# VH-VL binders against q2ft37: the designs that were tried, part 17

Target 1, 241 residues: q2ft37
Amino acid sequence: MGHHLKRVVSPKSWGIPRKTDKFVTKTSPGPHNKNALPIVVWARDQMGIVRNMKEAKHVLREREIIVNGRPVRHPDMGIGIFDIVSIPKSGKHYRILRDKKGRHVTIPIDEDAASSRLVKITNKTIVKGGRIQLNLRDGSNVLTDKQYKSGDSIVLSLKEGQKNEIIDHFPFQPGNMAMIIGGKHSGVVGRIIEHIPVPGSLPNRVILKDESSGESFETIDEYVVMVGRESPAIDRWGIEE

## First folded at step 19 (VH-VL)

Design w1
Fold by ESMFold2, last read:
Structure w1 (fold): chain C 241 residues (1-241), chain A 120 residues (1-120), chain B 111 residues (1-111)
Amino acid sequence: as target 1 above (241 residues)
Amino acid sequence: QVQLVQSGAEVKKPGASVKVSCKASGYTFTGYYMHWVRQAPGQGLEWVGWINPKSGGTFYAQKFQGRVTMTRDTSISTAYMELSRLRSDDTAVYYCAREYDFWRGYSDYWGRGTLVTVSS
Amino acid sequence: QAVLTQPPSVSGAPGQRVTISCTGSSSNIGAGYDVHWYQQLPGTAPKLLIYGNSNRPSGVPDRFSGSKSGTSASLAITGLQAEDEADYYCQSYDSSLSGYVFGGGTQLTVL
């Protein structure tokens, strides 16, 4: 019963051995693309809080793990960068980030930090009545009457009664702080120097300054996630310099 | 049998640092969070923080932020707690405690404690 | 000035029933977080006595029981025995502190 599993090399971003004789759990379609981490891999292999798939299924059936304010029910549901993972009964909360090598890392966070999440706007759609639907990097959507641009980051509340309220905004523009989430410079925090539009379907280029080294580098706009404005917001997000 | 063997008593002067160790045996060290809890002489228990020995992730009580560092060495199943800029009110027995139940947050096994005295 | 308030001391004669209260607030027990209890015999480390409000670990006599209601929890000891003389601590989680909290402790004296 179920799908055929082939031996495959796991993505480097999962932070587990790349090559294995074991069958690899398939990543279900979900809010994160290529580098989504199955919740069971996170719980069993990264965190060690479940021992096997059977225990993982039990924990998920009991709704013990909350991701971005919602219980996770399937062990192959994917999580990704900036997701908030909460264990409400024992007060443990985590943010998923990437290290300097581009691998997922789990940062323990306090209750205040766990009450909101950072999300990049990928594009927007105008819906009936002139309302704007923001399509977010994690695959979710939010309606707004305010003007936001693709490439901006917003902060969404996870508090009951304020769920999905936009409580902060980090414009994608020169002078603002960003984290790089892919490519050679994954995990680097830098200040945007220049956005270089490229005509057509080719990726736009972004020049940044690595604040820790003072060196400039280039990446594509897909890899850029705004994490602050002109003032550094690094401590707020648990991002290490 | 589960055992948590802690390092011996320490005497330190104000401003110094101390590093307490907790060697685990009789269970899979990386399968359980480790808490540090202190108890000043004649006083109650005070939570310092926890470490996940699997990931190395830590979380500290607000009171200790910036002064405490928790680490581990999985090759010898040992957890460490280092407290810096010591003051006389840091004098306490420091316990390591295994969190048996990650989901409910209680500890089933405690080390015997390490007395840290900060004086003169 | 503990986050969870316990009476400093309680006493009882052998065979009697005693209770030890643990009073919290809306950010801990009142928010629905579990209460756990630890027994600390003189000169020793704490030992788990009750977890998840009312559950006993293996080896803990059934004369120990726990309960939780509203913002408070209670440990009851029936059939009090001399070996029950110890300090007792409640523990919970506090969301405003983002951390685990203990009561101030209760010294039980068996008369």
Scores: ipSAE 0.859, ipTM 0.945, lowest interface PAE 0.6, mean pLDDT 88
Fold by OpenDDE, last read:
Structure w1 (fold): chain C 241 residues (1-241), chain A 120 residues (1-120), chain B 111 residues (1-111)
Amino acid sequence: as target 1 above (241 residues)
Amino acid sequence: QVQLVQSGAEVKKPGASVKVSCKASGYTFTGYYMHWVRQAPGQGLEWVGWINPKSGGTFYAQKFQGRVTMTRDTSISTAYMELSRLRSDDTAVYYCAREYDFWRGYSDYWGRGTLVTVSS
Amino acid sequence: QAVLTQPPSVSGAPGQRVTISCTGSSSNIGAGYDVHWYQQLPGTAPKLLIYGNSNRPSGVPDRFSGSKSGTSASLAITGLQAEDEADYYCQSYDSSLSGYVFGGGTQLTVL
């Protein structure tokens, strides 16, 4: 019973009806922190591909759902933005995004797009031996010998034999394309115009130009995820405009 | 009993658009993916795409990308397939088909089909 | 042109056994995707005949059986009956095309 949450207090980002069942699955500690969407909620409430927890547990036991190249085993495992969800036996693949209201949305993608995932670099740690550990937004990390900056995005391969290899890089810099993953501009894809460091503990400011409307807007570093250079990797990433 | 009732035959000119409907009954509409498959006269079956009626998510065959739009109205348990910029080789019977097993990808119930004829 | 290859036609006399092959590749059947079979009677919509390589839906007689090995699948019909005259299609998924694929279809004639 400890893994249940009152449905009425479920995060708005889940985008699920609240006036149905009294309780809903609570996300276990892990990737994407407390705001992550439990896989069972995704499967049942958003996707409708399972009817109940029993069915969810069944398909998970059979390793029917793969997230970022790993089989999901527990119904309370959290998924979040830019995660790749695959149903290998039916060839269905999905990317998790957020809409304008900050709700998790599921975008079907093809095999090629599903072969890699995008992730933001939060910070770096030098590990023993002189290698660089990139600490990623989703709580995972990868080792590399190359230099990257905090705020940059990297593309990780999900292909067998190449798992977690960095196959692309999107620098956090003016002129490059980013997706906003929080705040009032969630879901917007725009070009970075200016990065404004703020002294102290306040978040840095970022000015972007909306790719669709051409209007400029401001957000904070935390909400900015690089998704391309001169152009967003729309074809590859299946970003819904 | 599961039933998929499709709209009637259509005759269109090249360049036009056609929207075929598929009304589902006898089951929970949002609980199953809906596929669209077409069959040209005297030819085999060709997969067009699928829609998740619950989420509205769609995925189309590469061949139809940019030209096909699948939608649904959950209030009336109806799926729609719209094909634009029609050409003669789009002439076919279009089927909606319920995907029974999401995990294996097969369809257990099919509509009777809608003939779409594209001619000048 | 179909991704999965089927013989265009097969024939048999009542009571005989006929087999319809479905040949794929490493990107579909060979990749481990299930093969499903559909029966299409003349002038009608396809009907699910076999799912998951070898499973029969309710109402499908045990005369129909499916198998899969390597990059190929096969539909076997024993005790052939007149009502079995139809087109048969195999279906799977192809990772290289990112889509579901059908065989070209096999017309079964009962002599």
Scores: ipSAE 0.919, ipTM 0.965, lowest interface PAE 0.5, mean pLDDT 94
Fold by ESMFold2, look of step 19:
Order: C-alpha cells, then sequence, then structure tokens
Structure w1 (fold): chain C 241 residues (1-241), chain A 120 residues (1-120), chain B 111 residues (1-111)
C-alpha cells in the first residue's frame, strides 16, 4: 500500500540518488528511527548486489543476509548505524556507519569485527527477580547483573553460544571517545571534555574535542555514542570527506 | 562478450609501487565485485582482495593489508590494484576476476593477467 | 603450505577416470563453505569449471563432476582426454583468515 517514498523525498542519510528512481521502499516499524535504511535499498541501491525487489525477496527467503546475527526475511526491514550485515556463504561482512555529512556508509569488515556489535544504553528497568534490563538505542534489550548507566555503550557478542553477552563497556564520561550521530557534527569522532546537565525540557549539552582538527564543539547528549575509552575501539567509525 | 583487458607487463625495483589496471566490457561494471588474484612463477593462485565497483568498498587479504590499494573509475569501467613496497617475492602474474556470484564467492571471467617482475 | 591441500600431480591414460582431492579444515570446507574448481591450461588464465561444489557452467562437459563431504572436496574427470591436461585449483572461503583460499593446485598429465 502507501509505504513507498518518492526518491526525491527519501532521507538524505540513505545516500541514494534522489533523481534516479521514482520510488523507494518505506521502512517498516523496527529497532531504528525513521532514518533507518531498508535492507532492499541497501542491497539494490547502495551495494548493487540485487537488481530489483523480486531478486531481493528471493535472497531474503534463502536467508542470505544476516543482520546482527539474525536472518532478514522482509525487504522493508530497517538497518542503521553500527549494525552488522553479513553474507555468511561468501564470508562478506559489513558495518553500517555514517559519514561526516550524515549519510549511511557501508564499511567492509573481517570475521572478528563482525562477531560483535556496539550499542548505546538508552535507559534501564528493574524487572521481576531483581535483574536489570538494559534498554538499547536500537529498541532491543538485555538482562544483566552488573551496573551500567544510561548513555554508556556496550559491545554485544554475535557468536553462537554467546549471543547478547556483554563483552565490553564504554562509559559516558569525560576523557572517553565518542562518535556523533546527528546534527551538524554527525560522523565526528572526538573526546568528551564535559557533560553539562540542563534542567527542564532542554537537552543536556556535551562538549567534545575533535582530536584530528583540535577543534572543540558542542552537541546534545542524544547524539553522542561512546565508541571507546581513552582510544577508539575501532579505528574507522566514520568516513572522512 | 564479457572481457577483462589488463595493462601490460611491468618491471620494478624493490621498494617501488605498481598499479595494474583491468578494463571491463560486455556487462554492467558496477553490478559485480572484482577480485584480484596473483600467481608467482611456477606457483599456485593467491587471493589478494576484492572491490565493489558500485560502492568503492574494498577488502584485502591479511597478508596484503597496508600494502595494497584497490580503486576503480566507473566512467571507464576500470578497476585498479596498486601494490607498494615491492619485494622480490611479489613477482607474479596478477589477475583481475569478475565475481559472478556475490552470495557464494566464485569468479566466472578472468583477465589474461599482468606480469609484474621485481628485481634489483 | 596451502590452507586447502591438493595432490601436486595426478596422471591417467585417455579414457580413464582420475580424481583430484581438496582437503580443508573446520574453518573452511568443514564450516560449510562451498568449493569451486578452476582449470588453468598452460599459458592461460584460470577458467571456472565447477561452482557450488557440484554445478557445471554451460560449456563444461558432463565428464567433469564435483562433490563435497565433511572437510574435503573432490573433482572427478571421466573419459580423460588429451585436452584435459592442465592445472586444477579448488577454492573456498576461510573464516580464520577472513579470506578466499585456493588449493595448491594439481597438475594433471594425460599419458
Amino acid sequence: as target 1 above (241 residues)
Amino acid sequence: QVQLVQSGAEVKKPGASVKVSCKASGYTFTGYYMHWVRQAPGQGLEWVGWINPKSGGTFYAQKFQGRVTMTRDTSISTAYMELSRLRSDDTAVYYCAREYDFWRGYSDYWGRGTLVTVSS
Amino acid sequence: QAVLTQPPSVSGAPGQRVTISCTGSSSNIGAGYDVHWYQQLPGTAPKLLIYGNSNRPSGVPDRFSGSKSGTSASLAITGLQAEDEADYYCQSYDSSLSGYVFGGGTQLTVL
């Protein structure tokens, strides 16, 4: 039905030509916001690995594409930043990132890098039995006995037998490395200088230093994703222009 | 009708770089990954890496990371492989090969190869 | 040594059957990755012979066949002909190396 967008109105973050095709698939409800990229747009328009929707549906039926450890079966399923996309039969793996202009980019990665994913903690809930449920930016959750804070990032295993095990933790604090995922500084990797809580409905402020330029800048805490401690956990979190 | 035409043989000294080209015709260049595979004299085949000509994304065998760069120019349907800090054991024929099946990872068309000789 | 092990040479008389083995491990063939085979005639580029373990491209005679079991694969050639004299390579993917791997190659001599 009316789930399709015209190409000229598609989100800029998808990185597709707006004047080439008349329509794109709208994203289904899912773990990412309205900026999520439909898997068919990724496969057909960004990667060129399927030619049309019919071929996309075929490869999805065959479970050829794995996102964050699970087969994708629907072409309108959305993918977003930090997602791991794997093609298990040919050993191709990718991480979805954003460039400095906020466009989704696909970074080829090796098997080790594809065995885990980074995710921001949005909030936490105490559930029955006193366990802590971490609610994650992508809409998923994990249970833990350890104390983590909102705004922190965790690294979750994608390995069989260890799926969703927390294998690393990047606290939201001064001195640690972060990536900006929105606003005019999207794609910048920098070091947190200061977190400035703001009472009321206004967003909290975060001051960071872009260590490549030496320039300090400000953003809001919702755009900040921790990507390391004193050093970035991955050398390439975004793409330079 | 698919054809991959590679650049001519090259002789280099140790420490230099070489850039091999592979011009594709007879198919949609951006619809298929391109692999580079080398073969030292009297030896077997060794995978170097691949490039997606649509996105420009690359992936290199661990042995070559830091020394190889794969690029392409979609306006002339040409893929390139540049290998730096050459040493004598880089002497080989370098093939480009079109990956027909992205999902299974096999190549159906190969260039005729470019001999690169590294000697002092 | 090659990640995928092939015999260095095999031979057979015209009309006979030969097989070429390709032995891998749990990180490649044993992990379920497909095996593909290439034929390389002297002085030429490799040519796809078998893909997806057992499938023949158009133009490859049905006397070439492939199979895979466990951590190993095999190429069989029946009705051997002089034109089959070539080098044969198996190829797969290896998860420990994060990369494509070839066997060391097998030189087939038709006697």
Scores: ipSAE 0.851, ipTM 0.943, lowest interface PAE 0.7, mean pLDDT 88
Fold by ESMFold2, last read:
Structure w1 (fold): chain C 241 residues (1-241), chain A 120 residues (1-120), chain B 111 residues (1-111)
Amino acid sequence: as target 1 above (241 residues)
Amino acid sequence: QVQLVQSGAEVKKPGASVKVSCKASGYTFTGYYMHWVRQAPGQGLEWVGWINPKSGGTFYAQKFQGRVTMTRDTSISTAYMELSRLRSDDTAVYYCAREYDFWRGYSDYWGRGTLVTVSS
Amino acid sequence: QAVLTQPPSVSGAPGQRVTISCTGSSSNIGAGYDVHWYQQLPGTAPKLLIYGNSNRPSGVPDRFSGSKSGTSASLAITGLQAEDEADYYCQSYDSSLSGYVFGGGTQLTVL
C-alpha cells in the first residue's frame, strides 16, 4: 500500500526540490540500485516533458523513451550515471551524469555521443558453452570471448547492428583515471595510485590522487568507475571537475 | 493567448555580440522547448538550436557551436539567444519558436522575429 | 546548400492543384524522421501548416495536405487561392548533422 516516497526523504541525487509535492515515485528494482532515478521523476520533474503520471504512462506505452538502446515501459524504471536517454522521433539524446554535489544532471548530446555508453563490470559468470558473461553495474550483461576484470569499465555500442559490441576498455589499475560515484568523494575524478584488497567481507580500499587538487584520498572499490586510461579522460564523457 | 514577444531590431559591427530576447505569455513557459531559427534576407530558414526552459539544457547546431549561448529566466518567462563574434553573414531575422510536441519536434508558435544587421 | 531540396518556385492558377516536393536523404526523411511544413506569408513569421507528415493543425484548411514516401515528402494545395501566395518550407531532423533541417523554400505564385 502506498509505494511512494515523500519528496522530503527522496535521495539528493534525484535533484528534485524537496517538499514540493505530496508523494514521489519510489524506484522499482532494476538497473542502478538505490541511486537510480525513476524515469517518471526524470521526465516530469527534471525535464518537464510530461505533465503527470497519466501522460508518462502514455508515452512509455508508445515506446517514446529509449534508455541504453531499449524502450522503457515502466514509469518506475530507474536511470543512473552514464545512461543514454533517447527520444528517437525528435532526435533528442541525453547522457545522465553527476554534478559536483553528486546529483544526477542531464546533458544533451549529439547522435555520435548517444551511440555508445560507458559501464562498469561488477563481476563475470561462465555460461553455457564456456563463454564469459560480463555482469554490469546497471544490471545488464554482455557476452565476450576476451578477458576483462571486475572493476574495469567498457564502452558498449548502441548502434543498430552493433548493439553491445565492446568498442573500448578502461582497466581498473594504478595509473588509470576514475570517477567516484559514492561516499564523501562522490563526483571526484582521480588517478588510481593503489588498489588494496581486503580479506573477508570488508570493502577493498582504493587510493587515488585528485587530479584537480593534487591531494590523495581513499575510497572503496564499489565507488570507483574507470573513465579513462591516461589524460584527458574527463572531457570524453563531459564530466565536470 | 499564446504570445512570443521578441526584442527590437539591432545594428552591430563585425566582432560584436548580440543578445535577442523572447518573452512568452499565455502558457506554461517551462513546459515546452524553445527553438531559435534565423533567416537571412531573401533566404531560407536555418535552425540555430534549442533550450529546455525547465532544466536550462541547450543544444546547438554545429555551425554555431562556440558562438551561441541560449539562456532563460523562468521568473519572467523569457528566453535569450546570444551570438558572439558577429560577421556580415550573420545578418538575419532571428525567430524564437515554441516546440509544441517534444516527441516529434515541430513548432506551433513563432515570434515575429528580431532583425540583426551586421555591417561595417 | 539546403539539406532538404525543394523546387525554388511553383505556380498555379486559382482553383488548381499544386504540389511542392521536399527531397531528403537516408540521414533524414529516409531514416524515418517526420516532415513538417510551414507557410510564410510575405513579411511575416512562419506558420505551421502540416505536422507529422500529414496532420493539419486546427484552423488550416483541408485543401492543404501532406505525404511522405521513401526519402521525399510532398505538400499538396488544392483549390488554389490568391492568399496562398507565400513561401513554403519543409522541416525534418538529420541524424548525420544531429540537428533540425529546413528545405530551401518554395515560392508559390498564384497566377
Scores: ipSAE 0.851, ipTM 0.947, lowest interface PAE 0.6, mean pLDDT 88

